# Ledger of designs, part 1: VH-VL binders against Probable pyridoxal 5'-phosphate synthase subunit pdx2 (pdx2)

All scores and structures are predictions.

Target 1, 248 residues: Probable pyridoxal 5'-phosphate synthase subunit pdx2 (pdx2), of Dictyostelium discoideum (Social amoeba) (q54j48)
Amino acid sequence: MEELIEENNIKIGVLALQGGFKEHVEMVKSIKHCFSECENKYKYSIIVQEVKSVSDIKKLNPHGIILPGGESTSMAIIASSNNDGENIFTFLKEYIKQGNFIWGTCAGSIMLSNNVDGQKVGGQSLIGGLDVLISRNYFGRQIDSFETKINLNLKFSKNNNNSILLENFEAIFIRAPAILDVIDKENVEIIGEYIVTKKDGTKEKVITAVKQNNIIASVFHPELTNDNRFHQYFVQLVLNNHLIKIKI
Positions, changes and structure headers below are counted from each chain's first letter, unless a header gives other numbers; Kabat numbers aren't used for antibody chains.
F, E and O are the ipSAE of ESMFold2-Fast, ESMFold2 and OpenDDE, as the mean of both directions, binder to target and target to binder. V2 is 0.75 times the mean of E and O plus 0.25 times the DockQ between their complexes.
[cut] stands for letters that were removed.
Atom coordinates printed by the task and the answers are left out, and those that the model quotes come from them; centres of patches stay.

## First folded at step 4 (VH-VL)

Design s18 (from r7 with heavy chain E105G, light chain N34K; framework fv_refanezumab)
Fold by ESMFold2-Fast, scan of step 4:
Structure s18 (fold): chain C 248 residues (1-248), chain A 120 residues (1-120), chain B 112 residues (1-112)
Amino acid sequence: as target 1 above (248 residues)
Amino acid sequence: QVQLVQSGSELKKPGASVKVSCKASGYTFTSYAMNWVRQAPGQGLEWMGWINTDTGNPTYADDFTGRFVFSLDTSVSTAYLQISSLKAEDTAVYYCARDLGYSYGPFDYWGQGTLVTVSS
Amino acid sequence: DIVMTQSPDSLAVSLGERATINCKSSQSVLYSSKNKNYLAWYQQKPGQPPKLLIYWASTRESGVPDRFSGSGSGTDFTLTISSLQAEDVAVYYCQQYYSWYTFGQGTKLEIK
């Protein structure tokens, strides 16, 4: 039975340039699913590691990367420096173009966006790729921090019309950005939304999570909760992509 | 001994709902994915989708969205297929089938099938 | 979706003679780095669920008689029964498991 002796690993890198990365590593490690625990037939297991440099990413060769929150400007300066001739943001732009999955949370969602409210072209270094307009401190300027439950419509393949509704997901917003608009309405899929009530009583709908092909972005901190289902979603997308690449 | 045992045949009127069960035994339920396959009278086999028995996350083929729901009760090693708002075209034998996981291998064990008949 | 097409739709073969069933996929099901074809064959008798016969295009499932063999690669596959026996009367289905799962339409095998 050749199939019974085959073992595969799904490797996830977590970018560790500032704080917030350890919580993401622990959330990925907490994932339990059939592929990691099948006894009589080898399936995929999950490996997660911190990555701090282009060298780390090349050594791990991850199938997917998580960009955690933090100070986006400070992270961009660190990442865009020539780490002994290597530029990590340039590497990540190519990593995404090759079809590898990437997920940015909070500040990471800003780094993946093509359009940042108030940012001029060439101002702050961005990885780019995601065709949305994002505001840096939308929630933090109006609401210091808060926790609420939101519904997430998890999208897998655009062509397959496959989705899962994740109800009552605990979302933590800490000086959080907000996605204000979708630029590429054909390819950007909305995963989550939230209605904000401002001090003047005005209500505004903002987007809290999106998927564009191999780019996922969320403006909340799922890594600070006890609910790893959004991390499960990301790993499932990475696994699906890996299977497509090795077969097609 | 690995076995998948499905619930008995059902006769339903259009607009009703039905819930088919598939009880697994002889292996660790959460270690293998569960698939659903439909076979209409005199027709071939049609894959409907799968459910991850460890996480409970279902995936549906394009033709099987909306009215079809896959679910689990891991405490009794049972998978369920629910069909709502039944139509005459839903008349078929529904099979559960085990594989090695997501798109990895063929279906090595099958349930005996549950015939669902939708008529006035 | 990968479309699986079988030929013929039905065939009649005399006892002891060779039966050949063909299966064509709309795109390759060969995982080239492992040199494996994600292709299976099933036997279904009236009133019974399908039974796995062959997987990886040519590997016989445990307990399947050696008169059954699978061959082919990429897009064109064949199931052969070298010496037909009465109990082999059934509908045979090919299946790809390369990208999700799709089945051929089936080939009905009868005794002549």
Scores: ipSAE 0.000, ipTM 0.407, lowest interface PAE 16.6, mean pLDDT 81

Design s19 (from r7 with heavy chain G101K Y104W; framework fv_refanezumab)
Fold by ESMFold2-Fast, scan of step 4:
Structure s19 (fold): chain C 248 residues (1-248), chain A 120 residues (1-120), chain B 112 residues (1-112)
Amino acid sequence: as target 1 above (248 residues)
Amino acid sequence: QVQLVQSGSELKKPGASVKVSCKASGYTFTSYAMNWVRQAPGQGLEWMGWINTDTGNPTYADDFTGRFVFSLDTSVSTAYLQISSLKAEDTAVYYCARDLKYSWEPFDYWGQGTLVTVSS
Amino acid sequence: DIVMTQSPDSLAVSLGERATINCKSSQSVLYSSNNKNYLAWYQQKPGQPPKLLIYWASTRESGVPDRFSGSGSGTDFTLTISSLQAEDVAVYYCQQYYSWYTFGQGTKLEIK
């Protein structure tokens, strides 16, 4: 058996219920430094691991979880399984409520949203928590998939009013959802936006990434690029939260 | 050298309680998780659960909820197993065994075992 | 829970001959994302705790003699002792660590 050498670790779980998780694991492993807001005085190392069950999450005890993209219906069905006597969506709701950080991307952003456009009462189960209205396949109504560069305004703390602008961030949209509206405009912070030109020439602004306290959501696939800055951002938020909790 | 040293054998009457200790040395106690494994006389190995040495949070296998309590004293690098309301069926050797804190791994080091005998 | 079943329950083999112990899991313990089998083998002698021999189905633990080898993938696993020595008399257990931990019932190995 291998020994643990470093004990100062930030642990990230990547939910591996369907496709897209391997690329997220690789991106987190590629992080070699923090942004300037990183208070990593004690040289924390990053541990990232795939988690496929409540027992995996309990064993890892991660400081943050990434909920990757894929088929949202399939993800909801798998997550409603009760193999360990615990529903994973119920566990994640409690995980978030306890102040742990979670980032949902693409289908994961749908699972974290409180309101899904066109979803009827008694439809698919959601984790919830994020006060936005999201459309499941907004960009698929315009184009099957596309790549573009967007600007992201990364939010670290509303009280400190600090933020980092990422210009020309490579964003890949694959039949992507879009956040149509923010319900709680006091607590939801907009990170990214995109202007869509409709067939009639009308321009509509949609939201591509948001932060609400410990919940981060994005509708693009940063894990399919060679740019790990959004993953760095998430890990930095997790580290900042950990350092606050232990009073460093 | 890594060692897990357990407390000595116990003979108890039904309804009593017992507390077994497992003292770790030769490594950083909080860098590894501690597991408990039971072996009844002439029987195989049963995993009982584990305790996170960093947080103190125990997790119990389904057959070991209720009367079984895992705890720690990190100041002396010791894990404890307490069994309350002892029954004859609790007669077994109880082992502590370590694995990695953050991932599922096999048990590379084991305590020598503590025999708990419950008889009237 | 994953059920581990070993065969045979007991085995007698002559000194210097090959001993083979089988272990079957009720579901696959191969995690496709990392291509690892979450399967270990332990040796337990009377009055002693179990000793880890093999992990990740085929990786030999440090200090374990070369005559011990593990093989298999998914649901079917084998522990092989290529040339049995007197000190190998013990009960052998397989263990899955894919989902929690469960052990096989054990195989008692004796000299013929």
Scores: ipSAE 0.008, ipTM 0.457, lowest interface PAE 14.2, mean pLDDT 84

Design s47 (from t7 with heavy chain F103W; framework fv_tocilizumab)
Fold by ESMFold2-Fast, scan of step 4:
Structure s47 (fold): chain C 248 residues (1-248), chain A 121 residues (1-121), chain B 107 residues (1-107)
Amino acid sequence: as target 1 above (248 residues)
Amino acid sequence: QVQLQESGPGLVRPSQTLSLTCTVSGYSISSGYYWSWVRQPPGRGLEWIGYIYHSGSTTYNPSLKSRVTMLRDTSKNQFSLRLSSVTAADTAVYYCAREIYDWGSYYMDVWGQGSLVTVSS
Amino acid sequence: DIQMTQSPSSLSASVGDRVTITCRASQSISSYLNWYQQKPGKAPKLLIYAASSLQSGVPSRFSGSGSGTDFTFTISSLQPEDIATYYCQQGYSLPYTFGQGTKVEIK
């Protein structure tokens, strides 16, 4: 299909199959300024829309897509159905392969992972692309839901040592997965970690957010807070990618 | 059963455009998958040229990008390769293939039989 | 571009022998490695995908292993019909790249 280049708009799609998609839409709408490095010749505006089908994604032609939380099995069943003859997960695999940015949170992080702990072939459908081992509902063994402050080390480019430390970021974990291991240690960058205190008093460090090129994953729910800085980060990554493509 | 078949001229003169068509049977190219071209010079290894996704989106090998165009004709269930400004180095067997993503890899599971294209005067 | 190097370039073995071919990537490709068999005058045939997954209809004597940069392809008991050139291919990053091939012959 033909694609139009819009210099002054960054378009974000939020997959509206299940979960907190409305909260993600509102968080993106709340972004008034770029989080970092936003000085450019062209003033951009942010357009965010819910997308439920391949047709919706094609109509919007978004520069980036957010996959919200929710029950991952239900989301996979919905996404594996044909919508106007096209499968959403198949489309998203191509979307990612084309170099477009995608961010999965909670259930969305599971959908983007190549390896799900304990999942057999033929189980839940995955989009894939992210080379991590993820455990669904890891925190349910310790706690079903909780809120804490974490530090996030935001990564922009593997060749750029510029990172932004988000201190005291409010993270809400709801029956959350945890990233247990990085399979591709060269290309997966760790953004966030959390130390879990077990019942026996031992402490275990788990990974809560990662970036692999154009794929971002987080296991917490920033959309349920009043802190839009992680959404700002994602939009900044999308904008940076767009500016590279149009040579600005 | 999905089958792919290449067709097109087997002889192309230097500086002209090489044109090949892949006819797909058993599956609609607009319904899914990536549709790829791979070539093999005589006695050499395999080189990926590019693909066209079922939506019409294309990606080409950077080494060939300035000379490659891929098109699809969904009414005929065909996709094609055009390679401009050919030289003797473009002499090869050209294969079309279906590409699938599964299990953490992109791979080509169905191949055409190949079509030899010789670039000579 | 990711460079794929196979070893050996050729080998000769007897029927029933265990044959091992290796493939090395110039950077980590996770498990995004595939193995193809090509017989003279024919198109490549997929044998193994995602480093270790056997393609439907392919005999169980073929197997693959590895992750990251180092990969191995094994034929546990070489048969006459296995005479072919074998290619590894990374599907991790564009452009896809192939190894130079390993020619397998019977003594």
Scores: ipSAE 0.005, ipTM 0.419, lowest interface PAE 16.8, mean pLDDT 82

Design s49 (from t7 with heavy chain S57K, light chain L94R; framework fv_tocilizumab)
Fold by ESMFold2-Fast, scan of step 4:
Structure s49 (fold): chain C 248 residues (1-248), chain A 121 residues (1-121), chain B 107 residues (1-107)
Amino acid sequence: as target 1 above (248 residues)
Amino acid sequence: QVQLQESGPGLVRPSQTLSLTCTVSGYSISSGYYWSWVRQPPGRGLEWIGYIYHSGKTTYNPSLKSRVTMLRDTSKNQFSLRLSSVTAADTAVYYCAREIYDFGSYYMDVWGQGSLVTVSS
Amino acid sequence: DIQMTQSPSSLSASVGDRVTITCRASQSISSYLNWYQQKPGKAPKLLIYAASSLQSGVPSRFSGSGSGTDFTFTISSLQPEDIATYYCQQGYSRPYTFGQGTKVEIK
């Protein structure tokens, strides 16, 4: 039981290389309860910290990392400069490979995607791992920012049909990408979709959030709302993964 | 300009494996797009076989999935089709094509000239 | 699988005529329907994608319309070089499926 008490913390790192990280930190701090009853009889505390380098991540030793939205080129220059002796994106590739959870929002979702499409065919993946096709500036100049309500089907594991439907979830899109296709249909689970009505009246369905094992991606900004349930979902996934590790 | 060219044996015996290669020029297959195979039996319509994505991930038509393998060779800028256990029903012109996704629609915008493969003893 | 049905299977028309071909999907495919032209001994050529978008370099006499399950392809003024078989293809869901084709001939 003492090992459970000593491990009675879920640590979340928020990558703070550019904007958007502060709102994610505050949303994680606002979480006061689990989505469902905790399976462990010892209640876990959530610790969240900004991380800017490989050394920050190693010091925190987080169970999960949030990669927020921002200018991906600026983030790549900072992260790939090797100023602290290590490349942060190379570290994150290994972090994901080891089974740790990562969630990318907006620009973060682009950095996690294996396949980038749009005007610049064959765009570079900075981290990779997620088998989706993503368009980086899908909504274009006509829609710089908009708010709408979407339904989210929150998935916990591939072998578990235990999912939670969030209806009328407030989603904010800011120069948003869109996930156009799922390459690995068996391992990528769709969490959210949105139907775009074009000027000619035709309708187009785009994917707004997905989960592939330990990788979560969303193209909207839940950190800019008063609804912390998507952050709660991510922390719950991290907790579930941690519980599996300490039992096995 | 992007060009695609099929190559491979035009005659395959029943129960053997059909093998075709598509050579791509004017674009690196590892840089983008889906790279597809489509076949057409003589005098009949078109059937999509599958694609290999620029990452190497593949998706096959369920009707053919157990017999189809697609590979890419990025050093030669080629992708290939292998269809095992062939019968006379596999006699067709085989096309390689570049496949694009745009606004929810998948379509083939560049096609090879086609290669006739006859399955006969 | 989504089944695509074309009408008619063949037609004969005169140069300058308006030619219309229809394509029906067994379920809704939104506007994600493509049209190809195939001349004897040649590969198919993309003409229209996403129901109504004209491919670069394709003459403006070719057009498409429709959404849901019912789609139309039109040649506004038939030219001799337009003699070919035309195929619709749903680009909505895998496996992608084609109509059986419409053969267009000159009278």
Scores: ipSAE 0.005, ipTM 0.414, lowest interface PAE 16.6, mean pLDDT 81

Design s50 (from t7 with light chain S30Y S93D; framework fv_tocilizumab)
Fold by ESMFold2-Fast, scan of step 4:
Structure s50 (fold): chain C 248 residues (1-248), chain A 121 residues (1-121), chain B 107 residues (1-107)
Amino acid sequence: as target 1 above (248 residues)
Amino acid sequence: QVQLQESGPGLVRPSQTLSLTCTVSGYSISSGYYWSWVRQPPGRGLEWIGYIYHSGSTTYNPSLKSRVTMLRDTSKNQFSLRLSSVTAADTAVYYCAREIYDFGSYYMDVWGQGSLVTVSS
Amino acid sequence: DIQMTQSPSSLSASVGDRVTITCRASQSIYSYLNWYQQKPGKAPKLLIYAASSLQSGVPSRFSGSGSGTDFTFTISSLQPEDIATYYCQQGYDLPYTFGQGTKVEIK
């Protein structure tokens, strides 16, 4: 491995139309160390910026984008509107198809899903790409807003035995969706799960975070805690992808 | 325009190996997609045999898995099907097809014309 | 394996008629359902994917709907060139499976 003398910046865009976008920006800014020692060898700086339009995304040219939580219907309406003939959801579909990394939290996880429980066939006002079945406001039907500790099995490469287990990760659920099923079982990797005890005493296991290639989705709000490790994970995935692209 | 064309012997003896090749034009098979074989016995419906992914990874229908092998020849832009220990039940038109994943489904968007293989002594 | 059942197995209709074919999966396949047209002596041709998406170049008289286990394919105004066998196919789980086919003929 030789020292790299090229531009040493990893750029993260945070879609700033609704939800906790400011909290996500602050969490990324708080990252002093990445999960992997590999990042330290390249001495990359992390740049994070709010983006509100296709023009903002093009100017920043981010290596990864975070799509924060918030009310999904309102976000979809705003993002599907044209600005000088450019539609942000259409742009993000292409951004993902080109192999760039995207992470959707809460409402963002709904927007990235191909199948939404109770929604019209094919999905309306979705970005798509993630092969899961997701339920809107699942936890609001069972319990409103709660905090708990979950275990996360962080995946860096498909079919790689090198994963990192985060035990007792503090997760905040606010009228959260839940991932009910994985459709593309070859490509979707489960990162987190939670067991819900229903009113009748039966237990249902729901999925709280997944990775499908360059798409990451989570239904909890890590941006509302003081634990930036999930943000570190996303940035590490973005950095790994960038390093592969410049070496290959 | 992407086109697929099957080729290979139209007659195979019982107990022998059926071998077919699909030649692809207009797209490199190592650059993307799933490259599939589907068969149709005379007067019957369609049966998916298997695919080879652009990386060379293969997946076969469990009902045929013990007899099926698929291979790539990237220099000729071809992929092939071998089906061992054939019987009269393997008489069918064999199609090669490109399978794609687009957001929301896996489907076969381009098909070859089909090649009839008769298993007979 | 997921079993796909089509109804009816065959039908006869007049030019200009609305034709409806149904497909049922033995378990939920969400929106992972495709429809193919096969004319006599020809390879299958993709018409509809993801239950309701029209393939590029396919006439708008063809449409699809449904999700989960129950799916419908419709030809809004049957044309002579539409005489063919139509197959549904689930793309949700391996092995991929097809319905038995519906033969559409003109009266």
Scores: ipSAE 0.006, ipTM 0.416, lowest interface PAE 16.3, mean pLDDT 83

Design s51 (from t7 with heavy chain S31R S105R; framework fv_tocilizumab)
Fold by ESMFold2-Fast, scan of step 4:
Structure s51 (fold): chain C 248 residues (1-248), chain A 121 residues (1-121), chain B 107 residues (1-107)
Amino acid sequence: as target 1 above (248 residues)
Amino acid sequence: QVQLQESGPGLVRPSQTLSLTCTVSGYSISRGYYWSWVRQPPGRGLEWIGYIYHSGSTTYNPSLKSRVTMLRDTSKNQFSLRLSSVTAADTAVYYCAREIYDFGRYYMDVWGQGSLVTVSS
Amino acid sequence: DIQMTQSPSSLSASVGDRVTITCRASQSISSYLNWYQQKPGKAPKLLIYAASSLQSGVPSRFSGSGSGTDFTFTISSLQPEDIATYYCQQGYSLPYTFGQGTKVEIK
């Protein structure tokens, strides 16, 4: 019975070093059903737990991890501390390489990016894996925080044209980064975009969310709203990956 | 601007349910934040009971989880605490508080004045 | 649960003195530590959040510092209205836990 119980649970870890991790935990807890594409929506339960160390992650053995927003420099310093003999960011690099799903939001999106604008001038530790160019404080130079509605084109598989359009999704930007460019155009899929009006009146289009295989990144804070659909999307991706693994 | 005020019976009999309501003014509880209950037995320190998130999701202190229920009434801008099977050990001043999130920081910035609940037969 | 231990449990000082209270967590809590002031018969009042951030409207004589397991709260020049019990609280892990309190009195 333990075998069937293990098969019927999707475990999500939320990295609780800094940032909005409590809000992410509450959003995942609020999910009552998987998205419409779920084959076994009545057979799977969602377990979500805060993880603060490599030992927490190993004990939980999560199918997916959410890396919340926060101050990215502080997160890098905390993650580089070696309280249990292992570096969290080094562990997460391997976690991603093994095909496990990860979603970074706001500061988390910076940590997952391979190319950070201005990194040659002064750097910080990164997890890496996502082939985009990200600006750490793009919106903070224009505006400190704002809320707007955006459209998101949710992508489930690179080879599957099964995407879902979320219209009028509430997005909160707080000293937010922006994805400026896609480096690997074959493997990075754009989920969201936003048009910014600069101080001189010119308009620039920036990317607000992307997917590259098992890496999801967003620069807004869906966890600060009452709309859990982006969290549903991430959990659905994790569930789909789990179903593929157990059918192999 | 934002004020919280506890109300409810000050005397509860052993084995019954303690019920308190927190009325919030100056801010809509459905718009954001965590809404918490904290208690303090006479002459002792503070104990966190739990919170209700603005969406209605709840988290309780494991030591009290089997006896605690929190609810919100967005039309009245109130949230409530129900503590079942009370004993003399539950005699305390009960505070409601707003816990805010600010870029990864969590803190209780506004508190009610507190309501003393005595459990006595 | 994370245990929070304050030192001292009580102190007496003169007006104008520098008062320091320490708070120790049983495990690392990063900077997720808040300080509250409670006067007799009153609700707790937030003074410091995130270890070192001063709450709006709180006098600048109050300050906090520390990270990990060791934290300090300081009143740079004690005033008569500062007579109270002070509590630290960790916000790192649920359930939230408070220190046992430090009672500050004037000599």
Scores: ipSAE 0.006, ipTM 0.494, lowest interface PAE 12.4, mean pLDDT 83

Design s53 (from t7 with heavy chain I100Y G104W; framework fv_tocilizumab)
Fold by ESMFold2-Fast, scan of step 4:
Structure s53 (fold): chain C 248 residues (1-248), chain A 121 residues (1-121), chain B 107 residues (1-107)
Amino acid sequence: as target 1 above (248 residues)
Amino acid sequence: QVQLQESGPGLVRPSQTLSLTCTVSGYSISSGYYWSWVRQPPGRGLEWIGYIYHSGSTTYNPSLKSRVTMLRDTSKNQFSLRLSSVTAADTAVYYCAREYYDFWSYYMDVWGQGSLVTVSS
Amino acid sequence: DIQMTQSPSSLSASVGDRVTITCRASQSISSYLNWYQQKPGKAPKLLIYAASSLQSGVPSRFSGSGSGTDFTFTISSLQPEDIATYYCQQGYSLPYTFGQGTKVEIK
């Protein structure tokens, strides 16, 4: 059996507003093994659960959270949610500050970014924490939406310098943002890049995925493919963090 | 429950501005979705004009961009279309529509009944 | 702009017949394709989204399939109330574009 008698588990919450979350849940459920960077002395089971409120998150007490963004409706619901008197974004800011891992995909990456291109001075990110400049809907308007293969340089620990090259990863870009620049060059690690050819024929290099400590952001839709390797990467980061906390 | 209704003049003279309003009931336009305009010349197919995001941000079809303006009035729960410098080619039924989107899909699920606008001298 | 081409442009069929309409995109649109039904004098009605998902309240005789550039819409058993023009629409890239329409008539 793949399950051990010992009840060691990693809990992942997926923020389950209408749109985009089910595919993330299924991808996490499909994970059975760790990458080679796993420092796991114990075999862990992965538990994934949809969370729709601060109450759900507190009850699950997840080791990591995935923040998808089916942008227009889900963002409005999160921003306006006051069902239990607690704001989800305010809770997530504290969750991140406590050293818990979060991964924002597409619209979720915008919500995590400190600097949004075209946002007025004095405007604030919804959650924040990630020191990058991100452009909304970079790929979907003036340049066409597309599917391509990219290479990702997965970093597990800044102090270890070990990395895994993920080759020929299927990336789907649909009205996708793009990370234009790294503000904190010391602490932000670049995972993926892509060269875009614009309508006018000019080429621009954009960043497609980054890691800053316990914050991961990607601008493509890995949940729409059959490739769960980026989800494996996130879960492995969460597991490594858990093992550090319970060191014995 | 959610309903959209177009209103505005049915006749516009060449070179003038076409103005239409979409009144939304059953949902607050500031709370979510994109709110779109689509037109259909008599006997022809559908052409997307543009949309306004619930925050007020707009995107227009490049073929019409220089002539199109969309605005929202959240106090009246309405969004509007203005199309300047009209010609006979702008004669069409104009529909407003609600656009749902998520990571999986982008579609217009609720439509107004349509308003015929004729451009003639 | 992504061009959407439907085939056929029109068809006539008998009640109970299987009707098939195809839609081709000029470039890959993944599964971001919708099908709308427009009856004479009425607004378009969403039938299928995400290439194959049936909209709530739509009869099960309507179905869709395909991905990438080639898509198919099927009415398994044509009914009199299905007389309409059917449009495909890509939601992958702006501006949104529609096929030219397929007019379905009963013989």
Scores: ipSAE 0.000, ipTM 0.419, lowest interface PAE 15.7, mean pLDDT 82

